# Ledger of designs, part 35: VHH binders against q8cch2

Target 1, 325 residues: q8cch2
Amino acid sequence: RFCGSLVSRTFSFHVSWRMEDPLFRLDLGWPKNSEYFTGATFCVAVDSLNGLVYVAQRGDNIPKVLVFSEDGYFLRAWNYTVDTPHGMFVSGTPFEQSVWITDVGSGPYGHTVKKYNSLGDLVQVLGTPGKKGTGLNPLQFDNPAELYVDDTGEMYIVDGDGGLNNRLVKLSQDFMILWLRGENGTGPAKFNIPHSVTLDAVGRVWVADRGNKRLQVFDKDTGEWLGAWDNCFTEEGPSAVRFTPDGKYLIVAQLNLSRLSVLLAPPSGSIGDCSVVSTIQLADQVLPHLLEVDRKTGAVYVAEIGAKQIQKYIPWHSRTPAFGA
Short names: E, the ipSAE of ESMFold2; O, the ipSAE of OpenDDE; V2, 0.75 times the mean of E and O plus 0.25 times the DockQ between their complexes.

## First folded at step 19 (VHH; framework vhh_7ubx_2)

Design p3 (at its last look DockQ between E and O 0.87; V2 from the best seeds 0.00; counts 0 for: pae E 2.9 > 2)
Fold by OpenDDE, look of step 19:
Structure p3 (fold): chain B 325 residues (1-325), chain A 122 residues (1-122)
Amino acid sequence: as target 1 above (325 residues)
Amino acid sequence: QVQLVESGGGLVQPGGSLRLSCAASGFTFSRYSMTWVRQAPGKGPEWIATISRLGDTMYDDSTKGRFTISRDNAKNTLYLQMTSLKPEDTALYYCARDRIYKGDTKPLSDYRGPGTQVTVSS
């Protein structure tokens, strides 16, 4: 009767915080129980209205989607109709919560963008389940990386995590193609592994063009190319991009560098060059893949593939001393 | 009708400079990003540079530092300032409007002009 004591090696990842006034601090209290992360955590989405955090992980015979509270309590999980999750986004109205997942798997539900309700029931499928493709009618995907849904219900999908399409697609609320940008390449509006997509407050679409080591920016209405940032990504391209709720900063992940960067958002007008305001260096091989920002609290959730966890970062509110009147 | 007309090409010695112009008409020029491309004999089209409607620029590595793309929206004109020209820069140069795919699979037609010939030779 060999009682092999499973020595739970608590990997204390020492985040060496360099002395620059960190814009964010790690919340060590989230989640309350990390034992629910049983696979590689690839993406995270936040329902800011209801205080929920959705996590997708990969692995065999494990729950594919986990739901946590903002406070870090595990609530529920489901494992149906998700093969290989890559990206996740939560769109919520006061009346309806929708969880969107991109699937890059070759299984029966792979190469799709799927909508779930808050209970984990499959509601909508975009693409052809189990089949990769380049088609536009019907719309097909080949390793869709991530999506963003704006407040009007319009969708932005980056399709091409190592697939054939390398494109940005805008869909109407009824899933009609409004415009499409991108082919494989290095020129403007061309992509090499478009990996993440978000919007800013002035109607610009930002795409993490990971393989080209840049962010590209487009007009959300027309799809026209507006500019690009490459000077901040000389070592590695961005894998994830999100804005802070106030629109002042972009938070960017660089996967293999295990680094998060905070960039200054450009004003309305020209995009110009990027400027790094702060960096968070993670431990080696943590591999931050995708991230999400809570629109209410400003908290940043990071899906770390290597560490097989989600980390929560809280904004460091510099108490600006109230200049006493 | 969308029209683009390139001008300013010619014969120049290696190390010389040229400034190309592209006059645009038939569309709202200020709403589109614009691109310069070139095609040398026996080669496919090569992207050179793009400028957004707001003035942000992107260059191909082969021309970066030597060529400058600019625009005057009031004149509906695109420019390409070329410096340090090389024999390898010999090509027909075109200006093109940004390609946007809208709706039913039909790419908005790449409008390009007839081109202007640039020849770099000793």
Scores: ipSAE 0.796, ipTM 0.901, lowest interface PAE 0.6, mean pLDDT 91
Fold by ESMFold2, look of step 19:
Structure p3 (fold): chain B 325 residues (1-325), chain A 122 residues (1-122)
Amino acid sequence: as target 1 above (325 residues)
Amino acid sequence: QVQLVESGGGLVQPGGSLRLSCAASGFTFSRYSMTWVRQAPGKGPEWIATISRLGDTMYDDSTKGRFTISRDNAKNTLYLQMTSLKPEDTALYYCARDRIYKGDTKPLSDYRGPGTQVTVSS
């Protein structure tokens, strides 16, 4: 399946069910080298500046991190110090890039948030490898799920997936705690499986509070709770969340429903009610876990742990002026 | 100093209504989410409702449709309009400012008021 595989229903199914033109289309030609997906693909990150796509997968005696070009060609891999990867984020400049990977479970590298250079050399470790904990000095983690690194170098970590902590932690670029929210619970600023984190362009932090079937929203500077969306997730909570680069939409994955939802982004003030504007129904048991949106192109990369692959969706743009009437 | 002072409690018949107020001072009220919590004798604290700085609200399931949280940022005042009151609503009601951990020190103390008693009985 060198040209990729189509795991979703045909376009005629989508038109039949929604009666709308799609916002995204599957890129059947990505990747060129799908044979390197030899384990369960848990996460994906994109270096938009250098045209690189990083993939982390789980399995014994396989490469744990794969690097592909934007065009889908395999470039390199590494295994060292990666055990059970869960989430991933790429940050950097044209001359320097870094890849952050969360590692979970009881293995020797578990319960950490680790930074690598583009060659796979380990350059920073947060947490104590192999040792879960709740402490803040030293900072410990319990199955850290994902992180987001702002262009300023400030970091947002959701900690974690099924562990004791259930928190959102903001760090300075020097890894000092700037603020922290959360404990296990259902009320505001409490979490159950905080699983994904992203920022919008107007200074809000969005957390996929998967076990509580909601997104929660916080002020990035103060940590102040700004609201929550739950009405779009009555069947299952979001496993992943990202904004499109134009700021118009959020892309959300729902793992066990094998579904991507496209939500209308709220205004800069009150977040109001959740509104689903489109869905992409994937084949049963594909299990979209985490996803990434290319900040340059708007392409959506989805890590499908059930299907053991990464799929790429590209934006649809109007081809006729009359469409925008 | 941060101060929160509740008022408006009292004795009410089942099915009645009350409006609680929480006067805030010592901080920029309009920049924080605010919460109502209640605690009955011998029970743990129970979250009731929260309102964000711009008016987004969230309610505990037991109070949806009966209680309304609101705020007046110009008056630094938080409100809880309670209707269709039941005996199980009897509790000490207090307002709280959201707790945010800062830096490496222990978290700031919870900012809550002393509470106002609501008693629902015939």
Scores: ipSAE 0.472, ipTM 0.794, lowest interface PAE 2.9, mean pLDDT 87
ESMFold2 (binder alone), look of step 19: mean pLDDT 81; pTM 0.813

Design p4 (at its last look DockQ between E and O 0.75; V2 from the best seeds 0.00; counts 0 for: pae E 2.5 > 2)
Fold by OpenDDE, look of step 19:
Structure p4 (fold): chain B 325 residues (1-325), chain A 122 residues (1-122)
Amino acid sequence: as target 1 above (325 residues)
Amino acid sequence: QVQLVESGGGLVQPGGSLRLSCAASGFTFSKYSMTWVRQAPGKGPEWIATISRLGDTMRDDSTKGRFTISRDNAKNTLYLQMTSLKPEDTALYYCARDRIYTGDTRPLSDYRGPGTQVTVSS
C-alpha cells in the first residue's frame, strides 16, 4: 500500500511589482477553483453583458472550453468540435450570445473559425474543417489566430499563426469578404504572424504583428494602412492586444517575456509613436498568450500557457481624492 | 482612373541629393496611403517608404537615414527627399497608391506611375 503523498507544489508565482502605481492588481480570488484548468490555457473571452468568462485549453481527453462566472465559479464545459483552440471572442446582443473560436489543429475541425451558442452547440463554420488553405472563395484558413466582431456584426480575422497566410480579413455579417490586407513581409500592411486583432472607438483596426515586433493600424471601413507602433516592442512582438473600456489604454501581452504592457492610446488622427505607461512583469515561463478585457468592469483576463491558468486583473481605482467643495 | 506622375529624377554624383515628386490625380489623394518603390536593372521591386493619409510613416532600414517621404495633400503631391546618394541607389523610382483587396482584379501597375529614373554616377 504505497501512500504516494501527492506533494501539491503550490507554485507561488511571486509577481515582482515594480513600485510604479499599478493600474491593475491581481485578483487572487478568481477563479474559485483552479482545478478545472487541466490543460494549457490558450485564450479567453468575456461576455461582459452576462458576466461570463470563456476559456479555451489544449490537451488530450480534456474539456476544451470552460465557462466561468465573473465571480469565478465554474458553470459548464464542452469539447466537441474543438481540436486545437487558439483564439476566442464573444459577441453578444441582448438576445443572442455567440462564442467564436479559432482552431489551428490538423484535426477534423481544425483550420476553421467556428461559432457556438452559449450552450456549446456548433452554429457556424468558416473555412474547411480539417483542411488548411489560402483560398478566398471559398474562404480558407491556415492557423487562424484570432478574431474580433464589432457591434454591427462585421468580423476581423487575423489568419497566420505560422501558417501559409499572413493576412487580416474583414468579413460582412453574412461572411462576405469586404476587404483583405496582408501578405508575408516586413513592409506596411504586410505581416509576420498576425496574432491578435481589436478595434478602437474611432474605427481603427489594431493588429498584433508578432513576428515583425509591432502593432499595425488600419481603417476599419477601407482597410487603409494608418500607421504602426514598433518602438515599444524592441525585445519581443505583441501576442495580444485589447483596449480598456474607456479607450485610454492598450493592454499588450508579450509571450516569451512573460510581460503585460499598458500603452497610451493615441488620440484621433495620426498614430505616432507608442508610449508605455505601465508594465506587469509576470514570473518566468508564465507565457501570457492572449487576453480579454471586460467592457463593463475593466477587468483583464489573461490566458497563460506556461502557468496553465487564467489570471484576472482588476483596475486599481486610484481614489481621486474628492476635492471637497 | 488613378494617375500618378513621377518627376525629379536625373543624373547625380555620389553624395548628392535629389527630391522626387509624384503628382496624383483621378482619386482623392488625401484618403490613401502612398508609397515609394524602386527597381534597379535586373533586380525586383524594392520598397522604400510609405506614408499614411495622416502622415505616419514606415521606411525600409536600408534607406531610412538618407531618404524621407512626405506629402502635401493640398497639392495632391507625394515627395521623396534623397540625400547622400550612392551608386547602388540607381534605379527607376515609382510612386504607388496603396492597393486594398476589395475584389478589384486590376493589376498593381494600375496603381503606380511610369517612374522617374535616378542615376548616381561619378
Scores: ipSAE 0.890, ipTM 0.949, lowest interface PAE 0.5, mean pLDDT 92
Fold by ESMFold2, look of step 19:
Order: C-alpha cells, then structure tokens, then sequence
Structure p4 (fold): chain B 325 residues (1-325), chain A 122 residues (1-122)
C-alpha cells in the first residue's frame, strides 16, 4: 500500500519547509497488530482511563468493532448488532465505561445511536433500528454521524450524514431532548452534513458542518448560536473536530485533502476567525474520516477510510517511556 | 411582552446608504442572538445577517461587503448598516430573535418585528 511511509513522507516535506517544530509526530509503533484492519475504518474512540482504543470498521463477515491497547496490541473484537458504523464515543467513570456507536443505512441496525458496555453487550438503543425518521417523540434519526457524551452524561448528537434532519440534538442522561438546533441550510444554526461534534472546556459545543465548509459553535446549556469559523476551510470542509486536552488547539480532519489541521483554540468570549497553526499532511487518498484525541495523553487517533487503518499521532513533547522491551 | 420595533427605512437612490435600527424590549436583549431578515414582494423571507450575544457575526454572501450587522446591548438596539444599495435590495426588513426548539410540545415562537420598508429606486 502506498501510504505506509507517512512519517517519512510527512516529515521530509513539511520539516524541510518549516521553521518551527511540528506539534505532533506519527507513532510508528502503533498499532502492533494492523492485520485486524480488514475493512474500511470509519471511526475511533479512546477510553483514556483504561488505555483502550476502539475502532469501528465496515465490511462483510468481519468483526465490526476492534479493541486495542494504547500501546497498539489487539485485545478483542465484537460484531454485536453493529452493521454500518459511522461514529463512536467512549464515556464513563473509572468504574463504569460505555462505548457509543452510531449506525447508518437501511440495514437492520441502521439509523441508531447505540450504547455498549466495555464487554460489547448492547445496553441502550436510541432511534428505531433499520428505520430512518425525523420525529422527535420518539426521537428518530436519519444517518446519525457522531456524538459526544459529557462527563455529566448529557449527550450531543449530530444527525446526520446525508440524511434529511441536519440537526444538533442535546439529550439529558435519561435521553430526553434538552434542546435542538438545525435544518438544512447555510445560515446560522442550519447545517449541511453535520458530521462531528465536540465540547471545549468553557461550555461551547462545536459542530463540523462539513457540507458548508465551516465549524459552528453553540452554548452547551442553552443551544444559543455563538459564531462560526469558515475562513480556514475554503478548500475543504471539516469531517472531524476535537480539542486537545490542554485546551490550546483544535484538531480538524479534511477528508479529501488527506490532511489534519491544527487550529488555535479561541478565547472564552467572542471566537473571532480561525487560525491554522500547523498541519499534518497524510499520504495521498488515505481519506481521514473521523478522529479522537486521548484526553489523558493528547494523542490523536485518525480513522483513514481510504487507507483502511488507524494512525496515532503523539504530541511532540509527550514521550512515554516504553519498558516492555 | 416581547417587542421588536424597526425603524430607519425609506426611499434611497441606487448606490446610497441607510442605517436600520431595531429597538428591543420585554426580554434580556444581551442574552440572545439577533437576526436581520428581508422579504421582497412575491418572494419568501431571506436571511441577511446574524450577530451572537458576544458580537460574532455572519452575513449572507450576496450582501457580504455592503451590509454590516451590529448591536448596542446598553440601548437594547440592533443595527443594520447598508451601503452601495441596489434596486434588488428593495424589501421589507425586519429583525428577529433566535428560535430554539426544546423538548416540549410548545416550542418557542419566532419573535419578529413588523418591519421597515426599504425602497431603492431612481
């Protein structure tokens, strides 16, 4: 496969043209068991408390969910009620962990947001399996793309990728709608393919409004529109967005450019315009779809649909000694 | 109780300038995003610009370099500064407060003013 030389390719071209150190480096040792990537890898989530990395992939007669250690060793897999996964999120406490997976398409598990325990048992289903819808009571989905679960158990769901809903939904931990924004459109609080959602440390919800080539920002408590960033995305819209755990940066994937962009986090007030402070150029046509940032270490895991793999990037200054040699 | 009242419209020549105002009362103005919308005869409503409670703005592409939204929270007033006006800008202009669906059966209704007419003609 051509993209196997990402570190050499990225480092060679970008370092020779840059005067400043890169913020992230490819972890060449992750994963140690890449043979388990047998399908298209659509999403990744991290259990930072237990050092686990969950991967969802698409393909016939393959394990749909893979679990790796943060050191890159394959641990286990399951195919429980997962058909066409799109996004993932890990939530929980040190004593109770949950894996959320969005499922899309018209198959028997599609149009749902599902919760699994750490053993892979299905414990909650939101939406009507196999049936898309626009309804709010009960809440239905049309290709739900991703979710974010806050430490309080409140949830933010972007719904969805190519469907009719084009909305951001906030749920209580008991799955009641707290607020909802969106319809198809280009104006404030309207979406075209709302594809990724995350929170910052000061109570703002960030949505990758992929088809409109922008990030939109909302108050997490009220749903009030707070602004948008479009000036960094004129060439390609964001497919994924996450904050680094120190709150200094956003990591954005731009799928068709095979690029990760590192943006400066805005102040707590007005968000102004975005500023790109670094880029990670991936190999051609690897197609970074969704990504996750480890809240403990700052490592960035990117799901590459085209390359059918997950790659791990670590902060330049974040070197954990490896004593397993 | 919520009231929005627009003013500052009128007849202007092509290339002219006009400043619209929207006086707000009956709610805590500084906590809400505010929007300008226009409606020309025989056409549907057209979004012009929105300003967040903290001053971040977004404007429609067709008026991007000509119209500027602003607000004065101390005066509970929203503004639209229009320059380089064209005949196709002729419309009823009104301000609106943002609408957010909550999980009840009675969503918050749109709050809009009656509008102020802008007519661009030689």
Amino acid sequence: as target 1 above (325 residues)
Amino acid sequence: QVQLVESGGGLVQPGGSLRLSCAASGFTFSKYSMTWVRQAPGKGPEWIATISRLGDTMRDDSTKGRFTISRDNAKNTLYLQMTSLKPEDTALYYCARDRIYTGDTRPLSDYRGPGTQVTVSS
Scores: ipSAE 0.540, ipTM 0.816, lowest interface PAE 2.5, mean pLDDT 87
ESMFold2 (binder alone), look of step 19: mean pLDDT 78; pTM 0.779

Design p5 (at its last look DockQ between E and O 0.65; V2 from the best seeds 0.00; counts 0 for: pae E 3.2 > 2)
Fold by OpenDDE, look of step 19:
Structure p5 (fold): chain B 325 residues (1-325), chain A 122 residues (1-122)
Amino acid sequence: as target 1 above (325 residues)
Amino acid sequence: QVQLVESGGGLVQPGGSLRLSCAASGFTFSRYSMTWVRQAPGKGPEWIATISRLGDTMRDDSTKGRFTISRDNAKNTLYLQMTSLKPEDTALYYCARDRIYTGDTKPLMDYRGPGTQVTVSS
């Protein structure tokens, strides 16, 4: 009876914080129990209204979607109709919460963008389940990477995580194509692995063009190309991009560098050049893949595929000394 | 009707400079990104540079140090300043308007001019 003591090697990832006043600090208390991460964690989404964190992970015979509370308690999980999750987004009204998942799998539910309710019931499927393609009617995907849903219900999908399409698609609330941008290439509005998409407060769509090592920016209404940032990504392209709730900064992940960068958001008008305000260097092989920002708290959740975990970062409120009246 | 008319091309010696102009009409010029492309004999179209309506630019690396794209929205005019011209720059140069796809897979450039010939020769 060999009682092999499973020595739980607590990998203490020493985050070497360089001395610049970190805009964020790691919340070591989230989640409360990390044993629920049983696979590679690829994406995270936040329901800021209800204080929920959705996580998608890959692996065999494991729950594919995990739901945590904001304070780090595990709530529920489901595994149905998800093959290989890649991106995730939560859109919510006070009346309805929707969880969107992009699926890059080759299984019966792969190459799709799927909508779930808060309980994990499948509600909507975009694309052709189990079939990759370039079609627009019916709409097909080939390794859809991520999506963003704005407050009006319009959808932005980046389709092309190593697939055939390398495109940004805007859909109406009823899933009609409003505009489409992109083909494979290095020129403006061309993509090489469009990997993440977000929207700023002035109506600009930001796309992480990972293979071209840049962010590209488009007008949300017209699809017009507005500019690009490449000067901040000379080593590696961005894998994820989100804005802080105040719209002042972009948070960017660089997967293989195991790095998070905080960039200054451009004002309304020209995009100009990017400027790095802060960086968080993660341990080697942590591999931050995608991230999400809680719109209420400003907390940043990072899906780390190498470390097989989700990390929570909270804004460092520099107590501006209340200059006493 | 949308019209683009390129001008400023000609014969120039190696190391010389040219400034191309593209006069735009028939649309709201300030609402569109604009692009310069060129096509040499026996070659496909080559992208040179794009400028957004707000003045942000993207340029091909092969010409990035020598060519500069700019625009004057008040004049409805796109420009390409070319310097240090080489024989390899010999081509027909086109200006094109950025096209937004509304559910079709048509080319990204919907309108272009007839082009202006640039010949770099000793």
Scores: ipSAE 0.753, ipTM 0.885, lowest interface PAE 0.6, mean pLDDT 91
Fold by ESMFold2, look of step 19:
Structure p5 (fold): chain B 325 residues (1-325), chain A 122 residues (1-122)
Amino acid sequence: as target 1 above (325 residues)
Amino acid sequence: QVQLVESGGGLVQPGGSLRLSCAASGFTFSRYSMTWVRQAPGKGPEWIATISRLGDTMRDDSTKGRFTISRDNAKNTLYLQMTSLKPEDTALYYCARDRIYTGDTKPLMDYRGPGTQVTVSS
């Protein structure tokens, strides 16, 4: 009667009426042009409106940003003003697209959150290039890790990966601070390596508090602390978090375990404890760092710094009907 | 205008119990997370527990299992139920509203009450 630590294994043998289908499967045909992954692939972002996938990689004398189609064909690249990318996010309307990239380290573009148009032209810089800081006027960063841009243009930045700030910052579309939470620590609304940030459909901001082995949750409008999940991360903290577009699941990366975990989304009230409903165990040394979920298709793109690639997972159609159906 | 007033402290023997209360006024209590902190003489402040507006809680490991935070939003009151008290729990206990920085103001002063003394001695 030994049950493994994986929820999907125990459900298929102890509580399920049928063998459980996986929620996602690897798209073996993506990308078509993997030869362009010439460095360590740290982050990925998706323009679901135009069917584009943006990838940032690190390395000497290589293109730092790559653009692929949804079908995996390489389209274009740039490297100007990108030095040590860490996180990416794509936002925009049908007329106007923005690609945001966080840059870290002491290089000439480090400690910044930068906005590009779809052609790769730099159009906005937040922070002071090459100079870390903790200030709020002007706003400075210390290894900003990732951001999320809401449809309203409001922004959520986690700042950062191994720096002194350890904070979650909400900005207006005009880059004014609306609220801020955090300092280094283990208590509520304190962080140790806040590494990824996302929103759910019911107005909550979720932060992967990687060094504290937890997710923390905040009200998107007020910044109020709403709870935390730590019971699914006893072995290792989350490096990345995103919701599926149907709002049913969270996708979490656990870097050093080379694992993706699928968690059940909580109700709109009290969040309770987390539940792992499925896992995808990757090969050793793959090292999934950050990930993105396509808002239209539910496809999951995973940046794998160890394997130097991006892998695409697609939602699984049920191939076995439920019992009694 | 924000006011927090603690009560329920006092002298208690080791192994005893106390319930601390924090009466809140001057703000919409039900919209805020609330925190208990203690400070012993000659030591820095020590976080004890926090409760979200909807009842999700987090507690410090050292008092976990002995101290329980709760709230009554209808009465604008925060509670700390303390059991199995030890001499090391002797401190000034105060409640606080979590500090949230907003961009068009300087960070607000930490809103906390004057505290209630808990003394555990044989």
Scores: ipSAE 0.416, ipTM 0.764, lowest interface PAE 3.2, mean pLDDT 87
ESMFold2 (binder alone), look of step 19: mean pLDDT 78; pTM 0.775

## First folded at step 20 (VHH; framework vhh_7ubx_2)

Design ko1 (at its last look DockQ between E and O 0.01; V2 from the best seeds 0.00; counts 0 for: total charge +5 (limit +4), pae E 20.6 > 2, placed apart)
Fold by ESMFold2, look of step 20:
Structure ko1 (fold): chain B 325 residues (1-325), chain A 122 residues (1-122)
Amino acid sequence: as target 1 above (325 residues)
Amino acid sequence: QVQLVESGGGLVQPGGSLRLSCAASGFTFSRYSMTWVRQAPGKGPEWIATISSSGSTSRDDSTKGRFTISRDNAKNTLYLQMTSLKPEDTALYYCARSRSSTGDTKPLSDYRGPGTQVTVSS
């Protein structure tokens, strides 16, 4: 089984075939303008349709949101109403796209989930800026960590990173609560630092339950708990989770191990046990926090809070701009 | 492997002061948020305060004016300065390593020490 980080082919003379066919390779040409990473980069989101990559970073007197092209050129930035960003997600069409940013902490825009247009104008706020809460009318948050927005506009929010809520909230496109699961705990449908959320192609919601060292799985329509994976995370829980666009793999980050893991996707029935297919071991203190997978190309963008950068990984056999289109 | 060892507990009179220490080893202390938690006999654990890797702190309101969390990254040590102690502060105090991304949160830890007993009685 392939272990550890990717290594140079010059060290592979006796076991070369295994080391020469990784699932992903680092795109050394991305970004072109790394000088714009002036703070700790916490999250990244990808607009596959318009070829844009959004990055949120933390720091004093710096632009909080950066926008790059898919080929790595810096385009623009903003810091309007972004205080302490944690997670991001891009949704929309070629004509109308939305950038969602979660904001945490005690700052004036903390405890919110905010929607921006592509120019950085604030167009929607969920939660009460600067004020944590557990309420459902109005809906409040306590350090909302991340969200996922599906093609119908339905939203899945993990709420949150170290707050009291420890819940997964599903909203309609009009922001009405469709279902809610969770409280603090270790049992089924309970959370400890629900940190990342994604969907698979067969109607399951996956949550990185970071403090419990597991992924938990729910039916997207009913909210029914479908099981959990913990056997791949004995050393450290996942900080981020996404599926590859072909549905074959999950990409997870383990923050303090400075590691990315590629897991085999389960079948549509029982989820079984977790199986690690490969790992990418990063240097100590790189600290991969959240990540995003480009749904068109399969490229993986990783926000590294320790290294203060975003790195891009390309599927090894990808020679075509579109993947499985 | 990760080790957290608390010290500085003991018997103290009401109104007194104690300084608790937590010596950390087996991990890069400066990369983690650290937390003090207490547990009174027959009760569940109670969060006291958290300090981020950068020194940002959050505290429970009930102890805010009396308890101060701090850290020394050069010595891999977490501290809790306790003043104006009351009999209801009697508990086992332990430090914990947290996975929080902010210092404002109430994290649950992945590692805890064995704790140090604080008893406030005349």
Scores: ipSAE 0.000, ipTM 0.110, lowest interface PAE 20.6, mean pLDDT 84
Fold by OpenDDE, look of step 20:
Structure ko1 (fold): chain B 325 residues (1-325), chain A 122 residues (1-122)
Amino acid sequence: as target 1 above (325 residues)
Amino acid sequence: QVQLVESGGGLVQPGGSLRLSCAASGFTFSRYSMTWVRQAPGKGPEWIATISSSGSTSRDDSTKGRFTISRDNAKNTLYLQMTSLKPEDTALYYCARSRSSTGDTKPLSDYRGPGTQVTVSS
């Protein structure tokens, strides 16, 4: 009668949440009404100048683009000329706003990068609507993932969310190709699902090479490969990457892990090794896909596919105790 | 250092009850509003209730009548009494320190605990 005491090893997953002062706080008050999220939310862009948040969602017979105020009020929506949105970016001046959307759909507006005004009017189309391709003249796309527009109007596009191209393209303000990097592969400057793109303050292009579980870095002027971070992404590759406004940190999403990671930004020069300073673990199957940072407030908006919502995080500012005066 | 530690979660049958506790340390507990939030798989964080430093309560309508938030300032402890539990209540439950926002039913939080898992299953 061997009474084998099943020592229920309570795996106390001591997630030692090193209660380091969280860098971010969740804003539960944003948006004011979540009922406007009627589909899977795939991307978010922020007009920091005007205090607007643009959201793109997927679904049948629903608005594809939603516009909210910074305070979380619903303002407007449109659904025309967008098939399957994937990435979004807002650029502009105090006088003109441009909303860019990448479209990975197979419909009549798919495989394009499209520019809209703030009212949802289509202004510009890059690519061939409804046709995937690898061509450079004219420029074609196959599941363009995301874009970034710098202050000069130059554009960086990662083309290859499961498509054929797996490339990073730089365009001039007049949409001429300045340089192109990448092909399918695992080596330096090669991509497997380049999924997100951003710039740092010292002129480096950062690409989330999701399938290769790394960030790759390029010179913005020459397109030269500068290095890669892979040591922080052993479990899953990054799906999204943005810098904080102060340039101190990178915010990275890992889709299937339902995790946000805050990484230390490298100094000017060599990018060195990746270092995680903080993590935000989300619930299972929340699936953070893409994110954006408000350049004025430092707020982070995260498009969550699984949860079908956008979440807002605000920077944690330690109240300096008023006792020093 | 501010610390929040949730406890009292577990497996319970539908219609059952649980009482969650949140032990607070590293700050003057009695001066802060406290909040319970939860996050279910595949869902975003959901606000449940807030209790002010003075004991006034705000609650989400979805759990109103079933869940009760309370606090013991002498013990630096926040409580959530849950009754008539449903499978839909399955989530990770967090306590959070909130800033007293005048008028907002969903105050901003600056600290939260690691959470306690509540599973409602037959």
Scores: ipSAE 0.037, ipTM 0.578, lowest interface PAE 3.1, mean pLDDT 89
ESMFold2 (binder alone), look of step 20: mean pLDDT 78; pTM 0.775

